# Designs tried in a protein design chat: miniprotein binders against Flagellar motor switch protein FliM (fliM). Part 6

Target 1, 374 residues: Flagellar motor switch protein FliM (fliM), of Caulobacter vibrioides (b8gxb5)
Amino acid sequence: MADELDDQAAMAQWASENPPGGGEGVNEFGDFSGGMGGWDDGGGDGASERILNQDEIDSLLGFDLSGDGSDDRTGIRAIINSALVSYERLPMLEIVFDRLVRLMTTSLRNFTSDNVEVSLDNISSIRFGDYLNSIPLPAILAVFRAEELDNYGLLTVDSNLIYSIVDVLLGGRRGTAAMRIEGRPYTTIERVLVQRMIEVVLHDLKSAFEPLHPVSFSLDRLETNPRFAAIARPANAAILVKLRIDMEDRGGRIELLLPYATLEPIRKMLLQQFMGEKFGRDNIWEGHLATELWTTQMEVRAVLDEQQVPLSRVLNMQVGDTLMLNATPDSLVELRAGAIPLTRGRMGRRNHSIAVRAEAPLTPAAKKAVQKLK

## First folded at step 3 (miniprotein)

Design A1e (from A1 with I25L L29F Y73L M76F F80L L83M I87D)
Fold by ESMFold2-Fast, scan of step 3:
Structure A1e (fold): chain B 374 residues (1-374), chain A 93 residues (1-93)
Amino acid sequence: as target 1 above (374 residues)
Amino acid sequence: SPEDIQRLLDYANKLMDEARLLLELATEFLSQGDIESAMQLATRAVELANQALRIAEETGDPELVSRAEDLLLQAFQLILKAMEKIDREEQGS
């Protein structure tokens, strides 16, 4: 079903599902004081399994609500925060962004009527607050909405690209100098030109996503001050895509920021490459269910022979009577769970116990029963 | 501290050891014709190996990164092999 947890809750869920090597590994991280080791609380284990709100999750992960918390008093917390917020490999996004780069190269050449080459510099993960604090100013930030995903993203255009676009569109294409004034705000015409470029990029982003999932990206607003571009909590994890735009002797960078919360509705599709298209989205959940089933106890019966006997023989059966089975020491025994045959095997003995060695693979009926249990 | 970084590296190694065990079990189940269990275990191993890879990349240990990448490759190869066996079963073996 749908999970209402955001990116940080997803990271907390990861830590909960993947404790560090069991008891020993959890104890190893216990010294981090409210970090991963804080999960090893012997008291209230059942209570800790309940649904947590974001503030509780932030507390458990040692996040600092007064700022980004990445530069805590200990290097350990910075490393833990980085590890918990580190890149969740989403292979389909790399394909999407490769397509985006190709589309943007064509679109921006048409937009500028000049030679443009777009390249993908890096894909990484970052906390939203850390990103906002890292943006070189001045810049233009575009808050956009992913309509079908009912959430937001951020696109940042650096100063070098802004002036390059302005020079090309207004300067007569052979302009080699731009009038740059440190710290001045962008003019209305500069904003309008950059907005049109952003709209081109957002249309290309829609086209890039189209084969995977139709998403319309619409510009919500332009900001020049990062404090007004808040689309997520400072501690929330996001994917950061760095694009380089080269225009002969000029150019700059565009950065695309997508919070994990924005991608959550299509996360299964983004992981598709790991399983191949033949298995579909539901197989991601099958992996989790299988590990849970390994802890489930099942009653297994070994059947040597089944035969019908007259009721009178059963009623007259007494201690010491012999029932003849149609089986030899070389006969295969059928292992069953209830009415479902699981496999066949040979009888043997291990010390004080009777054992059955499987000689055949699990039956199709058994495999089907496990699938139906989902 | 260097001691704290070592603890993170130890944790990544434990995740990789667990993923490797799951792949060994998945290989065994696949050899026995239990394709579904093999797929489920291999998928879980991919999840654990990815988590180990993220820690390895964060700590900047190139040898650990290479080991995690190799483990992911092994998991993908097993998944592809399981996919081929599912295709054969659907065709009536």
Scores: ipSAE 0.000, ipTM 0.139, lowest interface PAE 17.1, mean pLDDT 65

Design A1f (from A1 with M76A Q77L L83A E84L)
Fold by ESMFold2-Fast, scan of step 3:
Structure A1f (fold): chain B 374 residues (1-374), chain A 93 residues (1-93)
Amino acid sequence: as target 1 above (374 residues)
Amino acid sequence: SPEDIQRLLDYANKLMDEARLLLEIATELLSQGDIESAMQLATRAVELANQALRIAEETGDPELVSRAEDLLYQAALLIFKAALKIIREEQGS
């Protein structure tokens, strides 16, 4: 409860500094241009008593009859911004970090060649200065840059994990084991091994955020003193992700800190992703049309190449001769139903079958053809 | 006018009902592994819910605004879940 109140205060501070934009200034109906003007120009009381049809109502409201993706993005942005404003409403980030945990479990098992289990202990909000003061020392702090977000984050590796990694990777020598000496600085080899692990984790973080927005996380520097790891003002709010790494009888913790300022661009990109424009690369009408065509059951041909050749070349073709197609393994194929081109796509495989993945929207000709089927 | 407001509210409620139905179908399809169809239906639900949200904000109906915002949130979660399944399938290959 006390931690929840502290998190809510931090979220309130961040919200006051980063107010949501998606819910502001929507629906200016004060400037009605269009359908109503025609009635006034028409003149009489009888014209003003006319019942509005659906098109006139839609025009009066300024609605696009087709449903514009940009309008949808604005609404979803408001919802996502509202969810991120409250510590108790971060389910999107929980899904991202759940994926990170699964990726890290696999990658760290490969990195160590040992049994590793990663788990998510907690996600909370904290002021940056309070976090730096809370770090158990000694530790290694990795300042990293989120390139496309034009901002920084911090990853902390505790002492227990550092010595666990060093011991696992070097302890295969029968006569030697890493000894923990209290208060000594980390050796060059210890820092190199930890750096390589951090680079693996940052690659997994990129993979975890891929569905939201492609972000490259690159290591800027390693620090052992928290005072030199300042990436934000002490009063600034940040999200703190606590990860536990279990390695049989050893292990430790990794903590990921992301200032809310760093996440600001992700919210806008997240909303664009949820519009489906970056998923499947089709709009809803094109996807619905394709599904209806498949359920109607028509013969579809995948055309790799179409070319005109002289008749003499065809007639003189011998067994063993090759016809050169203007195509590569990466070439798009055209899907056709009779004489009607439907779309273009890339050849691939799915569960023992050859498949074509659409990389272009359905043609206008295909859309009109479906209308004729009804 | 009050008559125009009532017509708009009726239209918004119709859009909301359609969006909710599409999300129910999309949720079932996603559970069956039909990721692309689920994502397409959820995207359509977003379009309808946003249209309803615009009407709700214009008419100043806070209950309808809340309902539209909830549907948009549910649709966004479903689309995100579907996207993660697509990425897992690609990485598995």
Scores: ipSAE 0.000, ipTM 0.173, lowest interface PAE 13.7, mean pLDDT 65

Design A1g (from A1 with Y11K E18L L21Y I25V E69L Y73A M76Y F80L I87E)
Fold by ESMFold2-Fast, scan of step 3:
Structure A1g (fold): chain B 374 residues (1-374), chain A 93 residues (1-93)
Amino acid sequence: as target 1 above (374 residues)
Amino acid sequence: SPEDIQRLLDKANKLMDLARYLLEVATELLSQGDIESAMQLATRAVELANQALRIAEETGDPELVSRALDLLAQAYQLILKALEKIEREEQGS
């Protein structure tokens, strides 16, 4: 028994020292790197050797490289800039994900009809291959397409969240602690319920990106084996967003992975500097967008009086007929956008133009219409 | 009091939305031949629609009562279709 446990530990240690995809372990334990057997080891299949590891990138970010304008230093910066765009260089992405968390909290509460709180644990950069190797199994992986960006992303739902969703949607009146049944495959009903939750999350992701750039995120397929979820090369850098889903006595995690290649078409927009407080900006951005949309996209009409008149009366109207309006000069007019009442105001005049001064707050109907604009 | 009524109405709407969602999933599963899962979801939808109906009756909202009753009718129709499929499978042997 002890020998088998020692063999298991030795195998795990050997695997960590000899990771797949590199000649690093082979050179230490095998042969000379300059030998005849290693002539092609610097080629195109050595993608991991062309991208700096996280420790090397972190070290360089702390350095002042301002001295001596060599081509090698320019090349290193180009590699860092193309292979890994620092999260700190994508300030708009923080605003997008903060908005996503708020939207998901509302959507998942509606989806489950239960008390749900979504929180953002971390936003980091990771190599795609390292991410796939880190996923605790069993899990459900959703490969999704960012339609307008012509590329893919990955969303991972952990086992605890899968069982929590199944229990809440199919369960009785009282919550139970999440049941963990490790190593079994997921049933059809579990996959279907998780798929519907994923579709809700992808719709919220679209809404979160909408103020920056419209992107439709559509589910391509569900996978349970990370090998079949390959959407990028193992060495390619990706942004990893870790979300915690807390339900009263259960919950779990959702992880969103976006390869930098997927974001490249909108990189210029993501690099825009957003001034002010990061957390206060979510409400300001929402208010600003609402104001902009209502100002630029809506036709506003002032209604002095509204009367129901039979069509026959309208058709029989003759020149010189008088329609009596039930309003005084001091009456408030109703401002409408189509059929939606916005507010009430007092009619005025300046410089041959008719003006309306708003004297009431936006109606509940107007507020609901603004919310529907997403 | 007005806030308490609004919370009840919000709860009823959420229950009805969840029941509708479960019926959509159950209908798809039944079309794929997963009778057991379809029955489970349709039964759960009945429970949720009944909870919404109780709230609708307490608040006296005729539109909510009508919507809850419609969801119950849809859920029972799906259960009956599932039972008919089980009966046909038994008669086919």
Scores: ipSAE 0.000, ipTM 0.215, lowest interface PAE 20.9, mean pLDDT 67

Design A2
Fold by ESMFold2-Fast, scan of step 3:
Structure A2 (fold): chain B 374 residues (1-374), chain A 93 residues (1-93)
Amino acid sequence: as target 1 above (374 residues)
Amino acid sequence: SPEDIQMLLDFANWLMQLARYLLEDATRLLSQGDFERAITLASQAMDIAKEAVRMAEESGDPELVDKAIELLLQAEQLIRKAYEKIERESQGS
């Protein structure tokens, strides 16, 4: 996520140096500037991360600044980058793409007649121009249309995956990846096979979106030069989904890019986790912001020792009596929420307050309790 | 730079729009008696509005700061109203 913050800083710098409407990369697919007022910065995704608390935002700012060095403008860009990271993910997109990964695993196994595993590396926000400039070449880029959304998206297939698909479909299994010749134009046969795979992925994308909103994704064209894949202005923000396709010791990457302008018609549905009764879901305890409210806060106890003592001892206890605890000054204390042990930590002092420094991860019982919160 | 300021303005406006969407739904849920979901959405809107205020302040646009603060206060008021309704309902039983 450190490299995501670095990418966001680079995007902010690129946008300031390459302002939208400069001619190159001018969007001819519609009024993205008018329709993307407020979408360009991706704040609609804040709900998917349940809005980071201020400590998390401050931590991200500190991390970004230590990597970049310091100047007067670094602080402003760090604020923008942290806000973009915090607010650009839409809650339903993570669910949609998790579903896509499962569907693609099945579909690609059928397509290749071989063992295929698909995994989601990350979902991030990026400026469209920065993405086009970052694509490792050679690659095949698929411009596709989201029919009901009346807009476009981009799917990128890297060279390693292209040759893996070609090798598997045209030849017998060779075990590990065969040698590849990079930098040459792809042949007609290679493009046709990759196109068939892309059509499978686009059908799975439709199936992944189906519970949220019916969207048909149709292939518009294949490109090998990013300059011909311009579907948005360079400064326009987009969701970037990085997928890894593993075919034993072969495979490669598929990247899915959806401009925020493409998602604008379904923006409210993408915030679905926080729409409550409207969507027939129980999400009372799902909001990160709710942790600051008295009804959502948890009382935590620090337990130094717990032992059984005869009632007569308790009833006859007097001022000045001592109870022997099975603990030393260096002993770990147990942090509990009600009956649930959370973690163990060391007693200490911070300023004029008693503090406990966590020395262990959350217990399995605490993880189960969090898991039951849906 | 002017470009950095414009980026802050654009992002602050985007966050304010998102907060308004959440407050609209929170207000509807509150009127329907779904107080806890209303609080969840309004709390989400409140934190988004806080970030919008921060960015508006850095941009140096006093009108935008005022609008963002107004949105933050609307979210806080809705949360308080929802808690008052929960307490009245619990006392009525």
Scores: ipSAE 0.000, ipTM 0.359, lowest interface PAE 11.3, mean pLDDT 68

Design A2b (from A2, 14 letters changed)
Fold by ESMFold2-Fast, scan of step 3:
Structure A2b (fold): chain B 374 residues (1-374), chain A 93 residues (1-93)
Amino acid sequence: as target 1 above (374 residues)
Amino acid sequence: SPEDIQELLDDANMLMQFARWLLELATYLLSQGDFERAITLASQAMDIAKEAVRMAEESGDPELVDKAEELLVQAIELIEKAREKIKRESQGS
């Protein structure tokens, strides 16, 4: 039943993204330049938002590519150049994507019930507009949201992979429908199957980020036209991750694009957690440590009331005596860890257990305690 | 020349940062059970730290030499630890 509800939701989402009759776009892209998904052509803050390209890196390192004088320093410059490129491309992301590849190999084998091997071809930096112009069509583009980062990413599935997935899941060499280069290239069934695969990949991406920082990735919409997949300004820099999916004699590619703006809230963590503070302080594994701490069990107490009474009353208490609490059945209880108040909640029942439903945010004391553990 | 010495110091410091980066990545992979890749990256860090030691020696800064040698020792220890963990996993310990 849950699967049927998910299918209905998926179909409704797909229909809203791909309306019948040749187009939902009431506004031309000229009108959309000031709105979501349009972005201005010919005038972004490209210079301020750009990353260093290879020529700029070589120039900063004093590297003469024409080779007027060569010595052992050329080799050293190559090592420094590769280190600088890796550092500026957020080195913790290599760990994240290595984990993603491992997780995807397992998940896609389960999804297809077939032999699948996932490999990481490349991690590079690219301008968003250059990427959209480079996408071989037809393809399916998935706009997804990184919830905790309050921003978007893009996942592209190439034609070869789409047909491979459809072929495997439907038990034939090719599913129904011919591909169209410029229009609606895929059937509803083909899109639903690809959407399910994308949802598996997005779940694995969440798991891959877990040791670094918890991020939930949710599918926003599917697009077949790159013009409708604009999530950043054309001049803005993004990380491009190219993944190869091999399925014996078939397969294809998945490309993951994360704008630097999407990673900005955690950019310093991605750089500094790995490098640490020079000369004795290191913030390495903060994400991993946080994950370990969050999986640790703690004793939480629900306190209904706390009051002071005369000592004589306590000393003269006998079995059967009644102590009146300053609380009603509808009163909020205080959830505590040791001496630290965490939140307040309402008592209730779930199945055969007593439950407390939180109705207040974490206290300042609880927030500070969590920060100390991080 | 003084310019050449400053370039050696800058290059040595950059290589040491890169070696430290690789060792921290290798330590993370070790914690995740990826022993083979941890050894590979620690070996690369060892080679880079060795080059940093050479450059530090040429610069004539004994403190920099000591720090570069510490990175080389850390790389060797990480490789040994990874190999020991592989052995313990196979024994069920």
Scores: ipSAE 0.000, ipTM 0.244, lowest interface PAE 14.2, mean pLDDT 67

Design A2c (from A2 with M7L F11I W14F L18M Y21L)
Fold by ESMFold2-Fast, scan of step 3:
Structure A2c (fold): chain B 374 residues (1-374), chain A 93 residues (1-93)
Amino acid sequence: as target 1 above (374 residues)
Amino acid sequence: SPEDIQLLLDIANFLMQMARLLLEDATRLLSQGDFERAITLASQAMDIAKEAVRMAEESGDPELVDKAIELLLQAEQLIRKAYEKIERESQGS
């Protein structure tokens, strides 16, 4: 374990001295020319925009790079830079990835025959080049193809998870650090086992996308060097999904990277806003009460208007007389059971019947009345 | 526009399918005695079904609204059943 940590430290040091892209920073000179927060379709059609570099951002903000080194300005630039990468929100992906997490929990328990829990750490936007430079080495990177989208994505499996999987599947062998002998990060057996796990994850990703759009995800190749896992330009924006895999005393991380260009064919669908409300105990109880009220036969009256009328007006009311109600088609109707107000709603029609759509939760009086019936 | 209505219908159907899958998972967890996770998934299904109802209403399809409401009620019933089982277990013997 100490030798393994020393190897990881050495590899991290190598990665920091030899970042993906090769050379002496030659690629740093002009690589902010990809898309601008949106989809990168290879330029043209007015949809492709250049991603701004720091000098251009500073120019727009009226800042100079040598300007006093103020912390406030540095923070503002970071926020604006982040916003330029994340111009478009894809709320439907949140639903897809929530489904993926639950599918992976089941699949990985079956794959390992062990206690496995998968959780979503975060979903963020990042420039592809920044992501490759952030990968802790050693790691296994899986370049995969999204067949129907005709483009690529990337899965990264960290060292801790690789050795956890190997240990579980090979019956708890100690000395996994020794498997790095001969200067390579992972043995053939380790790569094969991780590949099988990746294929399981890619199948789950297909299942997670099925309701939105059928997409087959197939493994293209495994890489151990981020430089050979380039599926997009360094400046291009991508969605990064960080997944935590917990096994009782071990585990690790899987990271899923999808360039915006890969998602472009389904962009219109993904841009739909999801405004789901988190349920509370009160919401569950309100739903339970609504069900009980609908299954219990009770006379419910819809009150359109309630006003005090002089007795003389009532006594002199003739057939054909009109009583003006202080209500409009947009007025809320109060639903009552006897003297107890239940809720308020808007009038409408369903087929040949008059209906009321509830626009307010059950009143405290209604909740109290239902409690007395139990 | 007709194109906008079709998009609302597509999204409503997608959300309803997601809610159904969540309810299937929640039902399985409930049968396995994992009441806490069953409630969590059924609650997520409720939230998704509520949004599906909203989209279906905007599309003007009463049949789709009815189907989405049915999913919402199924989620509420599953949550109620899970709480009843928790309550019975906590009452002991």
Scores: ipSAE 0.000, ipTM 0.300, lowest interface PAE 14.8, mean pLDDT 66

Design A2d (from A2 with D10L F11L Q17A L18Y)
Fold by ESMFold2-Fast, scan of step 3:
Structure A2d (fold): chain B 374 residues (1-374), chain A 93 residues (1-93)
Amino acid sequence: as target 1 above (374 residues)
Amino acid sequence: SPEDIQMLLLLANWLMAYARYLLEDATRLLSQGDFERAITLASQAMDIAKEAVRMAEESGDPELVDKAIELLLQAEQLIRKAYEKIERESQGS
């Protein structure tokens, strides 16, 4: 109601007074005129193939303004908000977050030395200002930088998770829990322990993005007041990822917020949709897997030829006998890790050693490996 | 060996990610009425998910096995739903 409009106006004014989060073009009232400026100035925050053109947006906003209600229940603003929030789907990002959940489960179990289960509750789109106004306080907000994307994201850790982490890491039992006073400011030790956990999560986020695009996520600062966590204009759209962390009888939530502006440099990669084609998409995951396999020190064997020979031939073999291989100097050899074929390559020489140059993609080798394990 | 288990985990996760891509596309095609292509992609996803289940079982990770089985079930359900829609449309006209 009136309270929401007052909060939005206050947020817009705060954003304009605090430039690091942007807001030079934001009106005191936090109106669509600031969001419309974003279409001209922001260069496509939240834009996609389903975008409304400028004339269509102007037409719809004209009706809303003539109705004397920026937040009026006329339905027009709700339609515009729904269209702008839902007009960009990023299929690859859903795969990235599924990978993040798996990585976080392992990392947080190691971090706490306790049973931890991470689950993905929801992925949704939200306006940045609406998100900041929705955060249950007290909480710790981590402003982080996506280095290669040259922009910021926000990670929120709720009070329940903060106290769960503190309790576990300090070897806490009911005694430590009894000392906790809800609603007080967090101590230095509590912030330090939560910061260490956040750094683990940010490392996992980097690993989750690695198959698609290398991005390093570094912690910029911790905030306890949402006013100091402004990394985007209130009207700007962002992706909100809600994660649940369960630790036996305790736990809490982590929320990850990525403004569409932060994802813009990799938007083409995130919009990839796969229709059973092999080139491009499969090569992203295949290339990452191949790199992991080749950078890991494993025993790899080169097979020049594989022949079935009669037992009589083997039993009658004498020193000095020649086995004919069905291979030429230009023949491809198969590289194997144990019984698992990895790729094909050409033989060569490097100094006093024999070398093999890989000349085939991993996808056929991975499929054959799966068949052999049946 | 530990290296063999690590390879199984990497391959299982890669196969599950690929199966998920195929299922997302199949779900969209089903919603658009392209039943033939939806069945083709979902069938590919089902085969890949079956391999992921076997590799997850061999790796000894019960959580990964459960997730791979869920993908397999989702693929089977989508294929059944597509065939049911084909039958309904063939009888409706």
Scores: ipSAE 0.000, ipTM 0.135, lowest interface PAE 18.8, mean pLDDT 64

Design A2e (from A2 with I69V L73I E76Y Y83L)
Fold by ESMFold2-Fast, scan of step 3:
Structure A2e (fold): chain B 374 residues (1-374), chain A 93 residues (1-93)
Amino acid sequence: as target 1 above (374 residues)
Amino acid sequence: SPEDIQMLLDFANWLMQLARYLLEDATRLLSQGDFERAITLASQAMDIAKEAVRMAEESGDPELVDKAVELLIQAYQLIRKALEKIERESQGS
């Protein structure tokens, strides 16, 4: 019952109804408030005041804006704004992180042998440099590698959570975290316990991604100075996931940061609408193909008739001249992508447009072309 | 040297085994209501486990460090549990 085009339209509608990152400071990123309307507050005052600058947007899109700036400027900005919405609103990431929260709740309860609740506070977009400058110190930063994506991510564990974990694992009483002296270097035991927790979280992250794409997350190194945790350029855009860990009267935050460059190889899968059980292991290929076809655009032509005419005939054509076609209203039309025939169908009407209803299966040539796109 | 590393590994494993024996005895004493003696043995296990962690770190074996830290955690948890039981008995019994 689900049409792939209808599913794509429903996904676009869902993304439109669920704007990204309301948890950012309104005073700092006021343009994120009010959704699409908020983005237009600077009608003559520039899209450059948004969280991403022009160079970052160009980097994400692979765009080189070396054209006629005056005419192309508005059209290019519309394309950039559309792509930015796509990157800021990745429907599958919300499902992945919801799953991560459930997995982490179980794993951290087992790890601590205590009552732990994990909650997703916010998912937002941020510049990498702005994020590093915002980290309250002291903290532990875990640089990790996403093996199959050939890139890195960052986990930040705040001081409150570090001392909460240490107190719980070393048999401390609840409410003693406030007695810890902040600003001192972490001891070896504190770092080892936090590293063990981070390894549990990274294993859960792998499990959370498994239905979408197998990714192994491995710890590269721990840092206490943000300057040594640089996995991207300061201007590069990243997704920031804020997780709250509650342990009775104590706890803290884990923040997961994934640069868009790290997610680019799987971006098309992340745009896929959640299809329930269809997104299980047996149907991952089907979901991936649907997403890839939705994001890959090609020109499809409906050919009713194809004739060669001499140039003199074209040059002498006048208003009112008739070109005879070798087709009837009941004739099948051939749908083509370039030189490749895809299928045949009958002409019809949909709302205010002419439509073609497919009556034949996909041609062998089209099936071969689809395999090349995979 | 390789000989020095092997000696650190051997000694760390020996200390970890001592800590396990002390924690077994402390757990038994805790179940019998001998909280003060349980704390004494668990405190000894904690000190031994701390030394094992130090030696495991010097050996460069992350898995051994993890195992030694686990014993340290068990020792602290047993001490805390014994102190809670003492507190409860002083309050209401």
Scores: ipSAE 0.000, ipTM 0.092, lowest interface PAE 28.3, mean pLDDT 65

